# VHH binders against Imidazole glycerol phosphate synthase subunit hisH (hisH): the designs that were tried, part 5

Target 1, 214 residues: Imidazole glycerol phosphate synthase subunit hisH (hisH), of Cyanidium caldarium (Red alga) (q9tlq8)
Amino acid sequence: MKNIGIINCGMGNLHSVSNAISNIGFNPVIINASKDLVSFACSALVLPGVGSFDLAIDRLEKKNLIEPVKLWIQEDRPFVGICLGLQLLFEGSDEGSKPGLKIFNGYVSQFKHSLVKKVPHMGWNKLYFNRFNTIDNLVPHYFHYDLQPWAYFVHSYYIEPKDCYTFNTTSLTFYGKQKIVSSISYNNILATQFHPEKSGLFGLFILKRFLSSY

## First folded at step 5 (VHH)

Design b73 (from b69 with T52Y T53S; framework vhh_7d4b_2)
Fold by ESMFold2-Fast, scan of step 5:
Structure b73 (fold): chain B 214 residues (1-214), chain A 123 residues (1-123)
Amino acid sequence: as target 1 above (214 residues)
Amino acid sequence: QVQLVESGGGVVQPGRSLRLSCAASGFTFSSYAMGWYRQAPGKQRELVAAIYSSGGSTYYADSVKGRFTISRDNSKNTMYLQMNSLKPEDTAVYYCAAEVWYDSSGYVYTDYWGQGTQVTVSS
């Protein structure tokens, strides 16, 4: 059984993600400090969370996890970002002052009521896949046509696919007049705006296939 | 406002070549991934080739690999499809598209489509 490290940035969703990791056949371990990364000998890291970009960065800084996480990714070790965890990979938030992990170029934006009927974007929504903008065609490899391409979202901030050349967009989702990046596959990174742990068999399928590849 | 205009279609004999062009206007062409689709009578529309916004990455359907070449000129807001060694099976209406996305059921969402250009390969 492989250890999968779940980073505790104090932003919630630890229990649901831990249960999902356990359900798909891995051993979830909670990472509260940088020493835990070496103590548990993790095969992959998962960064979940909901809420404020800047608050999450502050909490990761206080735990001395910013640089160890960046180094993990730079060493091309398997990494999963969920919801806020996807957003933290970018340069920053348009409303914030704190720099993100800066793995990807661009900034997190807040939904505008002029473009969408409701904030937050909450509920099930459809995923669309783009094979020519993705490395390794991760979603096509893991998604079976027997499964529904719907996933569960709950967020007020999003990434626009404006700078698609700076990262490989695995899937897009449309909410009102707004296009959003719903997942990214780049090197050994899988990052999703949706919550795979809340997205039925499709979400568990994607997590299991990604984590089983290493 | 937004327009994609295809040209270069026609009637040719098997083994010949055609070059399709797609002229784009009304959007920031250099920021969009572009693709060519085709649809034969009574068949679903299928992706033939696609090209990343920078031109560095391309995709080809297995049926056209080695025969077709996609390219773009961002300074001219134009995309091309060079079709070599044409076969009767290549007969279809060819469509230019921007920001093409698919789901597992084959449903296609695009920002923009052209009107299509007919390619007929027959003796």
Scores: ipSAE 0.089, ipTM 0.490, lowest interface PAE 3.9, mean pLDDT 83

Design b80 (from b79 with V107Y T109F; framework vhh_gefurulimab)
Fold by ESMFold2-Fast, scan of step 5:
Formats: structure tokens, C-alpha cells, sequence
Structure b80 (fold): chain B 214 residues (1-214), chain A 122 residues (1-122)
């Protein structure tokens, strides 16, 4: 059974993600320090979390996990970012001054009240896919789902990418008048704004398909 | 400012050929998949062909073997070479970039051109 490392950045959702990984047939192992990455011989890393961008960066710095995570990604090893974990891959947040992991170009922005009536975006919402990229690995096989996918969201911030060639936007959703990038892929990275661990059979389907590829 | 501008439409006889062009500006065209759609008089807009950033192509069954889609990223241009034209190919042809859909078949398009008319008749 493959070990899937779940990074404990102290920002929550650790238990629900661990349960989802276990339920789809993998062994979840909790990563609290850089030494754990070597000790557990993980096949993939998952970075979950909810809440503050700056607090998560601070906690990852204090655990000496920033550079090991960046190196994991630079070595094209399988990586999953969930909610805050997606956001941390970008340059920074309008919430504060701490830089993100800077894997991708762009920033994390707060919802604008002129475009949305309520914050957070909370609940189930429909996903839209780019059909014309399916034959070219731009939309990976783990997003080929036969039913209309709905996913669970809970967030007050969303990503605003600057350069689409640094990654592929694999799905969108709409909240009020705001277009939201709901998932991205690049090489061996899958990152979602929604919570696949809370998105029913669809969420478990994409996690299982992605992790089974490695 | 984002623009897609089609050209190359016109009147052609059955069995003839036309080449459509689409010039993109105001965005990084090479980063986006692109497609051709058409709308015949009194009909809904339909898919014709698409090309990914890597050059992979998809065609509607009605045009396979007759139409060829291509792109030139250095020129920010998309092309549709149309051969063996038929009366039923008569339509306004639209260039589209950044094409999205849900699994129910509804499409979302960020960028569209204004269209170019192709008429196949004697």
C-alpha cells in the first residue's frame, strides 16, 4: 500500500483528508517535520488547510517545510494542494505581506462585494471543464468524469493567476458574478480550490485516479 | 484589450476551397486552446474543430477529412483550411479561445470573434 504524506501546517482539515486517503486505498502519514518526508518514503504529498495564508506560511517556515516542499515539487514528485494548499502555491495574498511558495505566478485575492453578495463562498457548486484540451494531457484523465460534477467549497479568498502557461486550469466555477479557478494541474501537481475529501464520489474519484497514477 | 478577428470568408462553388484566418491580440494566444464554430441560417451554433496548445486536433464528424485546423503562435493566428466544400457548410464561422464546458454540454467561452460568412453555392 502506498504512503501518502499529509502536511500538517496547523490549518485544519487534516483528519478529513486522512480519512479520504484511507478510504480510497492508500496509507495516510502525517508530515510534521522535514525528516518525516525521508522516514515515510511517501509516493505523493498532500497540502491541505483552511484559513489564513500568512499564518500557514509562518507555520510551514517554523517547521522548516517551505524548502523541502518546493524541492519535492521541483523534482516533479506527485503533489496535491487542497483549498489553502492551492492558494499557497502562488506568489502571495492581499491578506498580508508574506510570500507564498511561488510555484505559480499570480496572487490570492479577497472576494469583491460588488461581484458577490455574501462571503464566504460556502456550499456545493457546479464545475466546468475545458473540453478541447482532453486529447493533449492539458486536462488530465482524472478529470474525465461522466456525470455533471458538483464540489464542496468554503473560502473567502480565490486565486488570480497571471500566466496560464505555468499551469493548466482544469476547471472553473461561478459564485455570483465572480469566475473562480476551481482546479489546476501542472506536470505531477493537482490543486483544487474545492475540498475533494468533502465532495462525495466525485472528489474521491479524482483523488483516487490521480494518486493511482503513481 | 482582447480581440479575435476572423477573415477569409466569401462565396465559393461546391467542391471549392477556402482558408479562414483568426488574428488574436491582447492576450497570450499560445497559452490557450482555440476552436472554430459555425452557425448556419436558422440553426444553433455548432462545433467545427479545435486545436490544443500542444497542437492536438479534434473535428466534428461532418468535416473530418475535409477541414484542417492549424495555429501559428509566432503570428498569434488560428487557421481553418476548408476543402471539398458543400452547400451545407454555408454558415458564419466564429473563432473562439479559452473554451470551457460542463458535463451536461453547456459551453463557456471567454473570447469570441465577430464571425466571417462562408457561402457555398453556384
Amino acid sequence: as target 1 above (214 residues)
Amino acid sequence: EVQLVESGGGLVKPGGSLRLSCAASGFTFSSYAAAWFRQAPGKEREFVSAITTGGSTTYADSVKGRFTISRDNAKNSLYLQMNSLRAEDTAVYYCAAEVWYDSSGYYYFDYWGQGTLVTVSS
Scores: ipSAE 0.015, ipTM 0.351, lowest interface PAE 6.6, mean pLDDT 83

Design b81 (from b79 with A50L T58D; framework vhh_gefurulimab)
Fold by ESMFold2-Fast, scan of step 5:
Structure b81 (fold): chain B 214 residues (1-214), chain A 122 residues (1-122)
Amino acid sequence: as target 1 above (214 residues)
Amino acid sequence: EVQLVESGGGLVKPGGSLRLSCAASGFTFSSYAAAWFRQAPGKEREFVSLITTGGSTDYADSVKGRFTISRDNAKNSLYLQMNSLRAEDTAVYYCAAEVWYDSSGYVYTDYWGQGTLVTVSS
């Protein structure tokens, strides 16, 4: 049974992610320090979380996990970012002062009340796919043609990519008048704004397909 | 500024051929899936054809076997070769970049051209 490391940055959501990983046939292990990456011999890392970008960076810095996580990604080892974990891959928050992991170019922005009626974006929402992006390898064709893929969201911030050449946008969603990049992929990285661990069979399928590739 | 400019439309007789072109500025077609759509008078806009970054193509059943979509990355241009044209093909044809689909078909595109008119009549 392969070990999947779940990074504890103190931002929550560990239990639902751990349960989802267990349910799809892997062994979830909690990563509290860099030594845990070696001790547990993880096949992939998952960075979950909800809430503040700067607080998450501060907590990862206090745990000495920034550089080990960046090195993991630099070595092209499998990595999944969920919600806040997607956001942390970017340069920073436009309302904050701390640099992100800087894997991708762009910033994290707060929803504008002129474009959306209510913050946070909370609940189930419809996903739109480019038929031929990476997400098409993660879902059956009938999700695009016969079924409406829906995913669960809960967030007040969204990514604004600056350089789309550094990754593939794999899905979009719309909240009010705001277009949201809801998932991205690049090499051995999968990152979602939605919570696959809370998105029913669709979310579990995405996680299982990605993690089973390694 | 992102801009798409279509050309090549015109009046043609049934059974004739036309080649539509779409020139892009402000972005690169080779980095995105691109598509052609059309809107006939009094009808809603409908999907015609799609080409992916990898070169895979898809077509609406009504045009399959008659139309061919292609891309020239060096010229940053998208093309639609239309053969065996029918009266039902009369429409304004739109170039679209970075197209997205739901289970009902096309739903969203980031960039649209202004359109080029194709009229098939005797």
Scores: ipSAE 0.018, ipTM 0.430, lowest interface PAE 6.2, mean pLDDT 82

Design b82 (from b79 with A50F T58Y; framework vhh_gefurulimab)
Fold by ESMFold2-Fast, scan of step 5:
Structure b82 (fold): chain B 214 residues (1-214), chain A 122 residues (1-122)
Amino acid sequence: as target 1 above (214 residues)
Amino acid sequence: EVQLVESGGGLVKPGGSLRLSCAASGFTFSSYAAAWFRQAPGKEREFVSFITTGGSTYYADSVKGRFTISRDNAKNSLYLQMNSLRAEDTAVYYCAAEVWYDSSGYVYTDYWGQGTLVTVSS
């Protein structure tokens, strides 16, 4: 059974992610400090979380996990970002002072009430995907063939990428008049704005397909 | 600024042919997936054909075998060759780039042309 490291950035959601990882046939291990990355032989890392970008960065810095996570990604080792974990891959928050992991270009922005009726974006919503992708990529292939692309969201901030989303590797979602990049797949990275661990069989299938590839 | 300009529409008799063109500025078609949609009077816009960045082509069942989508990267243009036209093909045809689909067949794009009218009538 493969070990999947779940990074505890102190921003919650560890229990539901651990349960999802167990349910799809892997062994979840909680990463509380850099020493845990050495102690556990992990096949992939998952960075979950909800809430404040800057607070998450501060907590990862306190745990000495920023550089180990960046090195993991730099080595093309499998990585999953969930909700806040997707957002942390970017340069920073437009309203914050802490730099993100800077894996991707772009920033995290807060929803505007002029474009959406309520904040947070909370509930089930539809994913739009490029179903005619010619690039061999397991996540987009799985999404468009056999499964209804609805997922569960709960967030007050969304990513505004400059160059990391492509028609072949991302999904879009609409909340009111706001367009959201709802997932990114790039090299050995899968990152979702939605919570696959709370998105029924669809969410479990994409996690299983991604993690089973490694 | 991304702009798409359609041309080639007109009046044609059943069984006839038309070639629609879409010229792009502010982006290159070889870098974007692109599609043709149509909207008949009193109906919602429907998918007609799609071409991927790699050149794979896909068609709605109603036009399969009669229509051919193609791209000329040197001219930065997208084409729709329409053969064996029928009265039910009468519609405004729209060029679209960066096309997204859901499982229900609903489509989203940020890049639309203004449309070109095709009328099939004897």
Scores: ipSAE 0.037, ipTM 0.430, lowest interface PAE 5.4, mean pLDDT 81

Design b86 (from b79 with A35G A50Y; framework vhh_gefurulimab)
Fold by ESMFold2-Fast, scan of step 5:
Structure b86 (fold): chain B 214 residues (1-214), chain A 122 residues (1-122)
Amino acid sequence: as target 1 above (214 residues)
Amino acid sequence: EVQLVESGGGLVKPGGSLRLSCAASGFTFSSYAAGWFRQAPGKEREFVSYITTGGSTTYADSVKGRFTISRDNAKNSLYLQMNSLRAEDTAVYYCAAEVWYDSSGYVYTDYWGQGTLVTVSS
């Protein structure tokens, strides 16, 4: 059974992600320090999180995990970001002061009440796919054409990539009048704004197909 | 500033031909899949054709065998060669870079042209 490292930044629903990883046939191991990456010989890393961008960066800094995570990604090793974990890959939050991991260009912005009726965006919502940046490697054909994929969201902030077309695969979701980039795929990175661990069989299947590729 | 500007529309008799052009500016056109859509008066906008960055093409059944999509990345341009035109082809034709879809056939893009009118009548 392969070890999948789950980074504990004190922000995520660690239990739900750990259970999802176990349910799809992998061994979840909790990464509390850089030495755990060596001890557990992980095949992939998962960065979950919910809540404050700046608080998550501060906690990762205090655990000395910022540079090890950046190095993992620079070495093109498999990486999954969930919710806040997707957001942390960007340059920073428009309303915060701490720099993100700066893997991708762009910022994290708060929903505007002029475009959405209620904040947070909370509940199930539809995923729209770009046919030209295909998701067929991650999502089988029947999720596109037979079933409209729905995923579970709970967030008050969303990513604004400087150029989202640098990504290999993306999905969009519409909340009120706001367009949200709901997932990205780039090299050996999969990152979702929704919670695949809370998105039923669809979410579990995306995680399983990505992690089974390594 | 991202822009897509269509040209080449006009009045043509049934059985005639037109070539539409779309000029892209303000972004790296060669990095995006692009396509053509059309909207007839009082009807919803419908898919016509698209071409991927690698050059593979897809056509709506109504235009298959009559229309040919192509691109010239050096000129940041997209083309639609329309042959054997019918009265039913009368519409405003829109250039689009990258499209998003759902299972119902809904499409969305951030990059629409202004449109060019094609009228097929005697």
Scores: ipSAE 0.014, ipTM 0.364, lowest interface PAE 6.4, mean pLDDT 82

Design b88 (from b87 with L50A D58Y; framework vhh_gocatamig_d2)
Fold by ESMFold2-Fast, scan of step 5:
Structure b88 (fold): chain B 214 residues (1-214), chain A 122 residues (1-122)
Amino acid sequence: as target 1 above (214 residues)
Amino acid sequence: EVQLVESGGGLVQPGGSLTLSCAASGFTFSSYALAWYRQAPGKKRELVAAITTGGSTYYMDSVKGRFTISRDNAKNSVYLQMNSLRAEDTAVYYCAAEVWYDSSGYVYTDYWGQGTLVTVSS
């Protein structure tokens, strides 16, 4: 059974993510400090979370996890970012002051009521894949593109697609008149704006296939 | 205001060549993947060729080896060089930006040009 490290940035969703990891056949271990990365010999890291960008960065800084997480990613080790975890990979938030992990260029934006009827974006919505950013013009094997890919979202901030064209693969989701990045596949990173742990068998399938690749 | 303007269409005989051009304005051209689609009467619009921001290219099987897509970020333009043209290449050709697909293989495109007619006949 392989260990999958779940980073505790104090922003919630640890138990639902831990349960999903267990259900697909891996051993979830909670990472509360940099020493835990050495102690548990993880095959992959998962960064979940909901809520404030700046608060999550502050909590990761206090736990001395910013640099270890950056090094993990720089070494091309498998990494999953969920919801806030996807957002933290960017340079920062338009509404915040703290720098993100700066793995990706761009900033997190807040939904505007002129473009969407309700905030947050909450509920099931469809994924569209950009074929031209995939290796060999195909989506990664862990996305089963013969299925109707619906996933569960709950968020008030989003990433605009224009900031993601350098990635291997992105998926888009349309909410009202706003386009959002719903997932990124880049090197050994899988980052989702949706919650695969709350997205039924489709979400579990993505996590299982990605983590089984390592 | 986003605009894509195609040019270069016309009548050409089988075996001939033609170059289509698409001039873009109103967006950061270098940040977008660009594509050429075509639609013949009574047929669905189909993806012919695409080019990513990094220069990687895609071609549909029936045009591989005959068509070449290229981009010039300094001129905000994308091109389709068409060689060894066949009667079945007759269609209205559309330039497009931001190309996505769903699980059914449907391609969703955000920005379209008005189209340019290519007729291949004797």
Scores: ipSAE 0.015, ipTM 0.309, lowest interface PAE 6.6, mean pLDDT 83

Design b91 (from c07a with L104S T105S; framework vhh_gocatamig_d2)
Fold by ESMFold2-Fast, scan of step 5:
Structure b91 (fold): chain B 214 residues (1-214), chain A 121 residues (1-121)
Amino acid sequence: as target 1 above (214 residues)
Amino acid sequence: EVQLVESGGGLVQPGGSLTLSCAASGFTFSEYWLAWYRQAPGKKRELVAGISSGGSTVYMDSVKGRFTISRDNAKNSVYLQMNSLRAEDTAVYYCAAEGTWYDSSGYYDYWGQGTLVTVSS
């Protein structure tokens, strides 16, 4: 079984992500410190989380995980960001003071009540895939009934890319009048605003396809 | 206004060749995935060939080696070169410009009105 490292940034969802990784045939290992990356010889890293951008950065800094995670990504080693984990790849939060990992250009913004009915965006919603920028191995052009591209969301903030041409936007989702980047696939990065570990067979399918490529 | 105009259809004998052309206007052609579909009487519309903005191609199995799709972004045109035509290739051929985004309900696409290709002796 291959080891998949799940980064503990103290922001929740470790249990459901660990269960999802185990269910699709991999061995989940919890990463609490940089030494764990060496000790477990991980094939891929997963950065999950919900909640505050700045709090997550603070906790990763205190665990000395910022630099090791950035180096992992810079070396094109397989990486999955989930919800907050997607957001942390950007430059920062519009309402925060701490810089993100700065893998992608742009910021994290709060939903505007003028554009959306309720905050948070919570529940199942549709994904629209990018035909030109989709990794062929991750998203089929024809979906079976049980693999319909609906995913579970729970978030109050969304990413606003500064330069949409510097990365591969894999999917969009619409919530009210707000257009959301719901996933990014770029090099060996898969990052989702939705929770694949809570998105039924479709979410598990996407995780398994990505992780099985390495 | 968005418009796709097909040309090049007609009557041809089995084993013959035709080139279909599709001229596009009203959108940024170079960003679209372009395709040829066909529909025979009483049958469903099916994808014959497609070409991405980057030039990657896809073909239905029954036409591989016989048909070639190409695009000319400077002329806002897409072409289908059809060789070794068979009676079963008889259909109305449609040009499609397919948008960047798709979902389980389908694609945000533009269609031409179609051009008839008849293969008979």
Scores: ipSAE 0.018, ipTM 0.396, lowest interface PAE 5.3, mean pLDDT 84

